VH-VL binders against q9umr5. Designs and how they scored, part 101

Target 1, 268 residues: q9umr5
Amino acid sequence: SYKPVIVVHGLFDSSYSFRHLLEYINETHPGTVVTVLDLFDGRESLRPLWEQVQGFREAVVPIMAKAPQGVHLICYSQGGLVCRALLSVMDDHNVDSFISLSSPQMGQYGDTDYLKWLFPTSMRSNLYRICYSPWGQEFSICNYWHDPHHDDLYLNASSFLALINGERDHPNATVWRKNFLRVGHLVLIGGPDDGVITPWQSSFFGFYDANETVLEMEEQLVYLRDSFGLKTLLARGAIVRCPMAGISHTAWHSNRTLYETCIEPWLS
Key: E = the ipSAE of ESMFold2; O = the ipSAE of OpenDDE; V2 = 0.75 times the mean of E and O plus 0.25 times the DockQ between their complexes.

## First folded at step 3 (VH-VL)

Design qa40 (framework fv_nofazinlimab; at its last look DockQ between E and O 0.27; V2 from the best seeds 0.00; counts 0 for: pae E 6.7 > 2)
Fold by ESMFold2, look of step 4:
Structure qa40 (fold): chain C 268 residues (1-268), chain A 122 residues (1-122), chain B 112 residues (1-112)
Amino acid sequence: as target 1 above (268 residues)
Amino acid sequence: QVQLVQSGAEVKKPGSSVKVSCKASGGTFSRYAISWVRQAPGQGLEYLGYIIPIYGTANYNEKFKGRVTITADKSTSTAYMELSSLRSEDTAVYYCARGEGSWSRPYYFDYWGQGTMVTVSS
Amino acid sequence: DVVMTQSPLSLPVTLGQPASISCRSSQSLVHSDGNTYLYWFQQRPGQSPRRLIYKVSNRDSGVPDRFSGSGSGTDFTLKISRVEAEDVGVYYCMQGTYWPPTFGQGTKLEIK
């Protein structure tokens, strides 16, 4: 018998988007209970990420309670940030594998069709004016906007990413780190052809310095200070990095080779 | 500043395998893709796949999936390409190529190795 | 796979005269980040390829200013304003926008 799998979708998603992933799990691991959480669908995925975390927390509690041997999380795109926050705020989670499927874990600094739709006159160089305001922080996209040229504004204004990264002082930092470290494996999935996550290495906790040079996970201050447990997890051998070329942002959950290579081995 | 030095020419029988090395010097090895490209005599260039050494996994052109294995050893700054079940049409010069100072895209091919001739004949 | 089509495939040129090589892709090479990942490589006889031009029009270090790249979308051109003896070889365009990277067939430049 396989552990239950909980799926958390990304921006403008619905449970239908994961039909192929569900098929792959059913074919390779028959009998696995898979729940795709249907909260914050469509435009509701723009609500503040802390609101989404609260709602998803309420949904996962009964699932985890029914599975004392543990569960797995598959969290896509924006959903990977929701899941990382869940792992931090839940004292009682029993997640074995946290599978982060092309998620902007260190933030986003790239123009996308969604950003053009929301802020049609803006470009990545000036979005900090919107995103690093109280009004901007009411949108999920701005909760993980990370402008490498305005780091002081990011650290002051970010209501989500700077907190879950431990980049800004807050009273729960030690407890959140302890909770996150209870995860069995952190599986990081992404690739250079994603087309949305910018830099694509954000899915692997890499990000731009002030010159837009990508620093690797091991070069990031949050890793070096072990602010939320990345250094500890890597030292345990608990971080799996699984990059794959040729997959666009909307295709990560509908590619059989990706599933078999990067996801299936971690669905014990 | 980056230099790529490949292993020497090889003559192989059909059905065997070949492993070509590509030692990099200069620059940062870990974050930039090492790609493999081949060129049959008198023909154009054909892309095989790449590896980003810090991630440790490789990505392959579908045409070669199942026959090619690409690996990297960060401690020696060396990438490897192994092609199995060799056929006569695999006779080619095999190149490694790499970027340095790239904008996080793995397909820049700033630097090329000298090439390794692999001849498959019975 | 994105098909890259070069013309001409063979280009005999008189020394000192201009040369022009066309490269056409089967689909737009504009990436979602706004860049166009179109490259030009030169392969001199008996040598490995060398990058000349990156992202359509940017010359690599040490590339003479008589080489220039231009184009957009699906149509691209490499120009040599005045061909010199050392320019003999095969020129390839390559796209890096879509997986997998793909090359044109090559244009063999020869001097009469």
Scores: ipSAE 0.099, ipTM 0.672, lowest interface PAE 6.7, mean pLDDT 89
Fold by ESMFold2-Fast, scan of step 3:
Structure qa40 (fold): chain C 268 residues (1-268), chain A 122 residues (1-122), chain B 112 residues (1-112)
Amino acid sequence: as target 1 above (268 residues)
Amino acid sequence: QVQLVQSGAEVKKPGSSVKVSCKASGGTFSRYAISWVRQAPGQGLEYLGYIIPIYGTANYNEKFKGRVTITADKSTSTAYMELSSLRSEDTAVYYCARGEGSWSRPYYFDYWGQGTMVTVSS
Amino acid sequence: DVVMTQSPLSLPVTLGQPASISCRSSQSLVHSDGNTYLYWFQQRPGQSPRRLIYKVSNRDSGVPDRFSGSGSGTDFTLKISRVEAEDVGVYYCMQGTYWPPTFGQGTKLEIK
């Protein structure tokens, strides 16, 4: 039998976006129990990420308890950051595969239609003024805004991403690292044609330096210090990187070739 | 000075497989994309796929999916392209090409290998 | 796949005269990041292709300033202000905005 699958959606999204994904899973792994969490849908996806983590935590506890053999997580876009935090704060998670679909794991620094909708007159160079305020940190998108030209402000003001990445000290850091390391597989998916996640390598823990040159995961200070376990996971053979060209941001959960290549192998 | 040096010419029979190598020097091999492009005699350029060695996963043009396999060996700074079920129309010069000095756009070409002639005798 | 169409396919030019090659794409090459990923390559007889121009109009290092690229959307042009003997070869445009990357059919530049 197949382990249950829990799906966590992204910004301005809901469970209905995953109809094709569920069809693919049913075709290749018939009998799999798939639960798409219907929390923080639409505009509620703008709520602070720590608030979302608490709500999703309460929803996943009974599912994990009923599956002693383990569960898989499929987490899309912003949802991948929620799942990152769940793996850290839960002392008793039994996640085998954590499949991250085009999630900004090192943060976001790019102009998108979503940002223009929320902040129509702001350019990416100016968003730090809003996002790194106490008011801005009440929006989920600002919780992972990572301006490479204002790294001091990011480190001081980020209430979510800087903490879960171990970029700023936290009293729970040792426990969060221990919990995260219990994951069986970290499957990272993303690609150059996403069009929303900027830089796209953020889905693979790469990110801009101060000159906007992308440094990959192995060059990041969080990796080199092993702040939350990435170096240990890579040494264990537990990190899978599956880049795919030609896929736009809204298509990661509905592309059959992507599913067959990057997701299907990790569902049992 | 970045150099891509490819293996020598191959002559193969229909139905066999060929494996072409591309050895990189003068740069950081694991962090750049290596693409494969072919050119039949007197014809234009056709894209096969790429690999970013540090990621380990290759992407293939659908036209060649199932017949082409692209791999990389970080210890020898060498990328490989293997094409199976060879036909006479696979006769071409096969080139490896590097992405730009960052991996922001992995299939964009700044340096090319010298090419490897693969002849499939019918 | 995006279709790239070059014109002319054969370009005989008198030494010292200007030459112009057109490239048209089947859809706009403007990427969602605002960049236009249109490239020009030169292939001299018996040699590997060499990139001349990237992102429509930027010249690669070592490429003479007599080469220039221009255009937007779906229509692009490579110009050589004064053709030299060493410019003989086939010129290709390429798009990198959409997967997979695709090339024009090539323009053969010859001295008449």
Scores: ipSAE 0.504, ipTM 0.802, lowest interface PAE 2.6, mean pLDDT 89
Fold by OpenDDE, look of step 4:
Structure qa40 (fold): chain C 268 residues (1-268), chain A 122 residues (1-122), chain B 112 residues (1-112)
Amino acid sequence: as target 1 above (268 residues)
Amino acid sequence: QVQLVQSGAEVKKPGSSVKVSCKASGGTFSRYAISWVRQAPGQGLEYLGYIIPIYGTANYNEKFKGRVTITADKSTSTAYMELSSLRSEDTAVYYCARGEGSWSRPYYFDYWGQGTMVTVSS
Amino acid sequence: DVVMTQSPLSLPVTLGQPASISCRSSQSLVHSDGNTYLYWFQQRPGQSPRRLIYKVSNRDSGVPDRFSGSGSGTDFTLKISRVEAEDVGVYYCMQGTYWPPTFGQGTKLEIK
């Protein structure tokens, strides 16, 4: 039998968005138990990511307990960060494939529709004033806002991304790294036509330097220092990169070609 | 120096399938994307899809509704385009074309194959 | 799909004279990354297409400087300052900003 699949949605999203994915899984892997977690839907997805991590943890623990052979995670957009954090804090998770579906794994620094909604009068270049305040960090979007021009503020004020990345020292860094490394495979999915994840390479742990030049995963300090295990995972062949052009952000979970190429191979 | 050499002309019956090959030389095959474009006689150009051999990822024009399959063999530096359920309207010259040395823009076409004529007739 | 409209479709030109081809897109071709992925291709009789211009105004290596591309948003132009006999063929614009990439109808350049 196939391992159970747990799906975590993104910002302003719900379980309904994954109806096509469910169809694809049922068709290609009949009998698979798929659970789309209907937590923090809609505007509730703006709640602090650590709060979301706790909520999702409570939901996945019983699922994992019933699946001693292991489970697969499909985590979309903001959900990918939630899942990474989840795997970092859980010392007893049994995740085989962690599929990061167009997630801002290295953070976000771009003007998007959801930013306009939350901060209608703020430009990308000025959001650091809000996001790196105690008030701003109460919003999920600010928890992974990564301003390359204000790295000092990011490192000191980011209450989520900087911590799970091990960019800021904290007492749980070693344990979190150990926990995350329990994953069988890390499948990174994204592409240049996403239109939301900025830069799109963030889905592959690439990101801007101080001159807004995009550097790849292997050039990032978190990789070079192996702060949360990327270098170790890559060395043991546990990282899969699956890029695809021509797919908008809202289509990653509903594109059949993408599913067959980037998702299905890792659900066995 | 970079060359894309395609397989020879094909004559097919309606309902059958055709598989065209595109062999790359003069550069590193895997890091580049290979796209397929066709041109009906006396008509314009139509995009079919692409593959990035190093990742094995492909994407298709939805117009073909699953009739097109693009694959690649890194060991032979060869890309393939298979079109099934052939119709008379599929009669065209099929081109492979190389993208930039980045998967960010697969349908940059700096080099083209010589084209493969596929004729579909009863 | 994005519609690319070229004009004119037929372009008779006297040798040594300039030529201009227009290409209009049904929507702005400015990508979210800030680039505009508009291309121009030349197809000589009996040959494969050849890329002349990428990203609106960049000439490929080996392309004569008499070819130039310009434009922004939805309106683009390919210019040939002095048409030569070897320039006979069909010219296509293509957008690569939106999936799938789409081509104009083509402009047939002939010598009068």
Scores: ipSAE 0.394, ipTM 0.772, lowest interface PAE 1.2, mean pLDDT 93
ESMFold2 (binder alone), look of step 4: mean pLDDT 90; pTM 0.926

Design qa41 (framework fv_nofazinlimab; at its last look DockQ between E and O 0.01; V2 from the best seeds 0.00; counts 0 for: pae E 12.1 > 2, placed apart)
Fold by OpenDDE, look of step 4:
Structure qa41 (fold): chain C 268 residues (1-268), chain A 122 residues (1-122), chain B 112 residues (1-112)
Amino acid sequence: as target 1 above (268 residues)
Amino acid sequence: QVQLVQSGAEVKKPGSSVKVSCKASGGTFSNYAISWVRQAPGQGLEYLGYIIPIYGTANYNEKFKGRVTITADKSTSTAYMELSSLRSEDTAVYYCARYEGSWSRPYYFDYWGQGTMVTVSS
Amino acid sequence: DVVMTQSPLSLPVTLGQPASISCRSSQSLVYSDGNTYLYWFQQRPGQSPRRLIYKVSNRDSGVPDRFSGSGSGTDFTLKISRVEAEDVGVYYCMQGTYWPYTFGQGTKLEIK
C-alpha cells in the first residue's frame, strides 16, 4: 500500500484548494490516504507560525502513529515553512518525502497582493518597520519577512525564519538540525512565473544579497555552515530541485504536468 | 453561544462497553479538537484523548491500552467516546470539551459539557 | 509521563485574603517553539472544569484580574489577590507540552 499523504495549505487557503491534487493522487496512487489539514484556514493563517506549528504537530502525531512505514508531506506556500519547522521540532517524525510546493523557504521580500491586503499603507521597502517589531511578529507573513537591506533587524527580530534557519544562535539549533535530517527526501518545487514568492528562487533556498542579487542555495551562509542540514542533505542525495516555468502561484497544486513531473515520483 | 451537551448517565457491568456522546451547537465543530477528560468520584482529572473532527484522527492516552475509541460525526456535530472492557475503576464523570491549549486567545475558547456519570458495578 | 505536583492540596482561606497555589512539573514545560503550555483550571462544586489561565500567565476571557499565573520551566504559581466566596472549588494545573497531557492532584480552596 501507499504511504499516507499529509497536506498543509498556504496563506488564506482551505482544503478546497487541493481538490485537484487529491484527484491526481487518487488516480495515480489508488488507495492512498490523503489528509488535508484544515487548520488555520483563511484569515487564521495569519496567526504566528510557531502557534501553527504546534497546532499542526498535534494533528499529525496521530496520523504518523498509525503509519509506522512513514508518511509524505506536501506543503504549499507558507505551509512549506510550517512543515520545515514542524520537522525541526519533532524528534520522532517519520516523514519520507517532504515536498515543498512553491514555499518561501528562504523568506519573502516583495510586494504582493497578500502584503497589500495585510499592510495597505506599507511598501516592501518600509515593511521592516512593522514586521521587525514585537507586534509585527504576531503575523505569519512577518515571521518569514527577510529584508536584505536590514539584515541586523532580521537576525535580531525574526522570531521564526532566522531561528529555523539557524541564522541566529539558539539552544535548540543542534537538536532541530538532527530532527530535520530525519527526512528521506526534500523536494523543492517552484518557478520563475510564480508571481508571489519573491524572489522565486526562495523556494530553492536562494535569496537576495545586500545588492538584491539573487544567490543560489550553495552560496547561502545557512548552506555553507550547514546550520540546519542543507549541506548534509545535499551530500547524501536527499535534495531534489524541480523548477517549472509557466505556473502561477495559485496553480501549483492544480497542474497535472507539475504533479506528474515533480510530485508523483516521490509518493511511492 | 457554543454549548456541548452530553448523553445521560450510564450504569454498566464489568467487561461491557459504554459510548458517551457530546453534541456541539452554536458554533463551528470541524476545526476544533474535542477532548475527553474523566474524573473519578472525589478524585482529580485524567486526560483520555482528543479528536479533530475535520480529520477524523484521534490521539489517545496509552494508559488505556487501546480500550478507548474517540470518533466524530461532522454531519451531526457530535463526538463520541467509547470505553470497552469496563472495570470498577472506570467509574467516573466523563467530560467532553472543545479545547486545545496550543492555540492562542482570543481565537480559541474552551467549552465543556455537563459531564456524564458512568458507573461500573457488578 | 510528566508528573504535575500541586501544593498545598487543601487551602483554607479567609475571605478577602490572598491565596497561592504551587504547581511543579517533573520536567521543563518549555516547548521547542519557546512557549510553555501550562494551564490552570477551576472547578466549582457540582460544576464542570473551567480554564482560568493559559500558557502560564494569560487569563481567559471573563476571568477576574484577581487571578494571576506566573512561573517558568518547572515551577508555576496561581495567585488570587483577594479571595471571594465564588472562588471556592478545586484548582488544577495541567501541562499541554507533552503527550499525554497531565493534571496536578488538585487544590481544594475553602473559606475559613
Scores: ipSAE 0.014, ipTM 0.467, lowest interface PAE 10.9, mean pLDDT 90
Fold by ESMFold2, look of step 4:
Structure qa41 (fold): chain C 268 residues (1-268), chain A 122 residues (1-122), chain B 112 residues (1-112)
Amino acid sequence: as target 1 above (268 residues)
Amino acid sequence: QVQLVQSGAEVKKPGSSVKVSCKASGGTFSNYAISWVRQAPGQGLEYLGYIIPIYGTANYNEKFKGRVTITADKSTSTAYMELSSLRSEDTAVYYCARYEGSWSRPYYFDYWGQGTMVTVSS
Amino acid sequence: DVVMTQSPLSLPVTLGQPASISCRSSQSLVYSDGNTYLYWFQQRPGQSPRRLIYKVSNRDSGVPDRFSGSGSGTDFTLKISRVEAEDVGVYYCMQGTYWPYTFGQGTKLEIK
């Protein structure tokens, strides 16, 4: 039998977006219990990420309790950050595969149609003035905004990403790292034609330096210091990187080849 | 300096396939995209696809309905474009092109091969 | 697909006079990183295309300063302030923001 699968959606998203993914799972792994969490839909996806983490935790606890052999997470876009925080704050999670589907794991530094709707008069070079303020941190997008040209403001003002990355000293860092490391596999999915995640390598824990040169995961300080467990997890053979070109941001969960190549093998 | 050298001209029958090579020299091969563009006689330029050798992933223009296959061999610093089920309208000069710049500047074309004429005739 | 429309398609110019080529896209070419991936290429007779301008207005190395690019959003222009005999050829705009990347039809620059 197959472990239950829990699906967590992204910004301005809903559970309906995953209908094709559900079809693929049903065809290849019949009998799998799949739960697409219908929380923080649409405009509610703009609520602070810690608020979303609390709500999703409440939803996953009973599912995990009914499945002592473990569960899998498939977490899309912003949802992948919610899921990573869940793995850190839950000392009792039983997640085997955490499948991060085009998620901005090291943050976002890009102008998108989604951002233009929220901040129509701003450019990516100026968004730090909004996002690194108390008002800005009330929006989920700003919780993972990562301006490579204002790293001191990011480290000081980020209420979410800098904390779950262990980039700022905090009393929970050791416990969060221990909890995260209990995951069986971390499956990282993304690609250069996404068009939203910027840089697209953020889905693989890569990100810009101050010159906007992309440094890959192994070159990041958070990896080198092993601040939340990436180096340990990679050395354990538990990180899978599955890049795929030719897929736009809204198509990751509706591409059969992507599913068969990057997702299906991890739904034990 | 960076140089792209393509395989020689080919004459093909309709329904067959052609595989054009593009050998890169004078730079790092794996980290930059290799693109394929064609130009029919008297016509403009048309983009076929690209490959990112370090990831081994290629993207194709859907206009060709799966007839294009783009690959790369890092050991020989050579990219390949194969076009199958050839039609007379596939008669064109086929160019490979390579990007210069950091990886954070995708699709920044700077170097072109000399072109490979492919003629499809019965 | 993003349609790139050039005007004019044929451009006869007297030596020493200015030339201007326009290019319009069917949608904005601004990418998620804030850059606009609009290129201008020159193809001299019998040669491969050569890049002149990248990201709207940046001249490539070795391109004379009489070439300039401008524009934003959907409307772009290549200007040659004083046409020289070596400028004969076909000029193409190209967008690299949206897959598949697409070219304009080309503008043939001729000396009168």
Scores: ipSAE 0.000, ipTM 0.491, lowest interface PAE 12.1, mean pLDDT 87
Fold by ESMFold2-Fast, scan of step 3:
Structure qa41 (fold): chain C 268 residues (1-268), chain A 122 residues (1-122), chain B 112 residues (1-112)
Amino acid sequence: as target 1 above (268 residues)
Amino acid sequence: QVQLVQSGAEVKKPGSSVKVSCKASGGTFSNYAISWVRQAPGQGLEYLGYIIPIYGTANYNEKFKGRVTITADKSTSTAYMELSSLRSEDTAVYYCARYEGSWSRPYYFDYWGQGTMVTVSS
Amino acid sequence: DVVMTQSPLSLPVTLGQPASISCRSSQSLVYSDGNTYLYWFQQRPGQSPRRLIYKVSNRDSGVPDRFSGSGSGTDFTLKISRVEAEDVGVYYCMQGTYWPYTFGQGTKLEIK
């Protein structure tokens, strides 16, 4: 009776992280078919995002084909960027709710344990030297590294985020925009206590300017130009913003209050 | 610039294993992937699998999964392909080939080794 | 698996004349990033394959401009504007969009 739910995990993650989310869905929507995709787990989550998008695309096609009433996506952290691209590259997706759990939609500019593990001598101020090289763009983390002090390098070197956000031109931009606009609801979730996503407003399409002052979605050139449909979706009433304080990065998929407030209402 | 040099011809009995090496020179080994492709006498090309040292991952064509193992030693810039449970139809020239993974999926084999003839007798 | 079908399988050509090889895929080769990962390889007698064309139409360094690739979606063509003696060999198309990567059967180009 309920639409199937497809879950896409994040960096250094796997399906195991979503056991609480599955419990919540089963309690409120018993009988829902939930598929947590076991692709690009652990270290494989470091592979280029376009490669991950292709693999997840192949996995979701049969699920969507069996659900003519539509499906929902729940996409966590880096996985939210994978889902953004899926909705753009698929000419025939039938996604109703796209639920983005604390995903860096405008990019990442902050020191984290993940970056220190991969690049232990780097600080956020000098990571652009690695990430904006051809070698660096082979790592998913660097595909959405957005240094506000080197925006020219970001625009030229980002093989993924700058393209899906329409910040740099692409031959398929018009088709990608048309496909993305087929989504029923774009549910954006995030908050100030995440501790990993920097700035946290990136989950809501806000981001730093060159002075590290956060500009909200409506002030972004991407929104103003309607590059991939954010302005159109907002005008249609299809964007839901659900910020919540008190939740750390690894807790978005395991907090009951968050689930009841931000996720449950969008799972038909 | 980049050169791939493979080990010499092998003659094996059915049921045995063979391990072919591919030594890379001229570039940074960890910055590209090594693929393995075979060609039976008078036949076309067939893809076996690849290894990407920068991710520490290998992947195999399902047809050979369970029999093929691809490894790499970055200290010697050498990739290996081991094929077990050999059959007469495994008789082929085995090639290693490089591709440089840049920003998406350019698996385009820009350099090839000279090939290694593996003959499975009987 | 994606099936790659080449035509013709045998291509006798007169020296100096044009040659054309077709390659069809069982499904669209457009990758998630919008690129089409279709390649053409040449294998001269007794030699390893060498890449001629990548992403449908891009020539590799050192490949003569008499070689050109074209096509989109599922239908692709390799053209040689003026066949030379050294062009004798087998030509293969390959798709890199879907795992596992697959080759066409090969087209034998002969001078006669």
Scores: ipSAE 0.403, ipTM 0.777, lowest interface PAE 3.4, mean pLDDT 89
ESMFold2 (binder alone), look of step 4: mean pLDDT 88; pTM 0.905

Design qa42 (framework fv_nofazinlimab)
Fold by ESMFold2-Fast, scan of step 3:
Structure qa42 (fold): chain C 268 residues (1-268), chain A 122 residues (1-122), chain B 112 residues (1-112)
Amino acid sequence: as target 1 above (268 residues)
Amino acid sequence: QVQLVQSGAEVKKPGSSVKVSCKASGGTFSNYAISWVRQAPGQGLEYLGYIIPIYGTANYNEKFKGRVTITADKSTSTAYMELSSLRSEDTAVYYCARHPEYYGSLRGFDYWGQGTMVTVSS
Amino acid sequence: DVVMTQSPLSLPVTLGQPASISCRSSQSLVHSDGNTYLYWFQQRPGQSPRRLIYKVSNRDSGVPDRFSGSGSGTDFTLKISRVEAEDVGVYYCMQGTYWPPTFGQGTKLEIK
């Protein structure tokens, strides 16, 4: 009688990383059908995010169709952005809780081992030259690169994040907003000790201004203009913010206290 | 004015538990985390854990997990730190302190309570 | 845990002279957000700690400009340009970059 749970992984990830999460769900909500989508694993997680959205969409349709009472999404890191787009492009989704584990909702601006692996001679200050090219936009990590010092380039070149956040106009924006607003709860999880997501407040729709001072969600134009429904969701009481310190990027799906505090209450 | 007011001194026997309170101004509870730090007589500072009252989230230093519990009562703007299985080594002044966990990384402890002396002896 | 090491542990200073306290961390304190979460606290006898400096070099409101913080990576310094009688106490550095927050062992500043 618990709603099915669909799990979407992150960059260079696989279903194995969610072993502990599945254990926790089975302990607290026995009988829950949990599907960890085994698509775009490893290097394939670098494929353009719109390609990943299409693949994940095809995988979730039959799951949602079999669960007329609704489903829950648990989406980790980059996977949270995939889930954001899924909720906007699907005009028939029945998602109750969308649980986002440390996802860069407003983008990423920080050096990580993954960026150094792909672009070993680049600094974060120089990555805009690569990421905001048509070639760079063929890599998922560049789809959510958000350089606060080159916001004009981000707005013009981002093929994914600027569009789903409503920061650049799109013909489908009104439909995307309507679809996203069908979600029951938007549960945002993240914290200062993540070590990968920069700024960590991006997981809560906060982000750097041009001086690298973080402005929180309620100060963002995206929120103030209600571009895809954040202000409406907050007014409805549908946004849950659950920050926790002491958790590194790879531990969000394997920390029992985090699960009991931030995830368990939203799995009906 | 930001104010953190702690409960009075306690004398406890080994094996018992102690619960210290920290009453914060209303504004502190809305926007800040409350941390607990202790200081044994003549010693340095040791971090115990925190709570973010508006979200109900708490986390603990691994050294104290299983023995420490931090809670908050939003209706009275009061945070509590309970330490169980007390030992003589737990004799210390216990401080609550505020920090803006929600608005960035750990930005230190900008306001502190007056401290509560907990003595564990037989 | 990140180890914070202060030197000296005892600092006798003549009134009006400068004082300097060093703090070294066992690993770089640069956070992934680009900030360095290094703090300095003052504890006067019988009182609660008081924060003087946050993020390496920023002075808290009400802290005299004779106090300054500097450093980067793993090596940090708190300087008092002209020590006054009210500066007597124990000074602690603290890192907030890594969980859990950890403190240096403290430096006791006394007037000679």
Scores: ipSAE 0.000, ipTM 0.457, lowest interface PAE 14.2, mean pLDDT 87

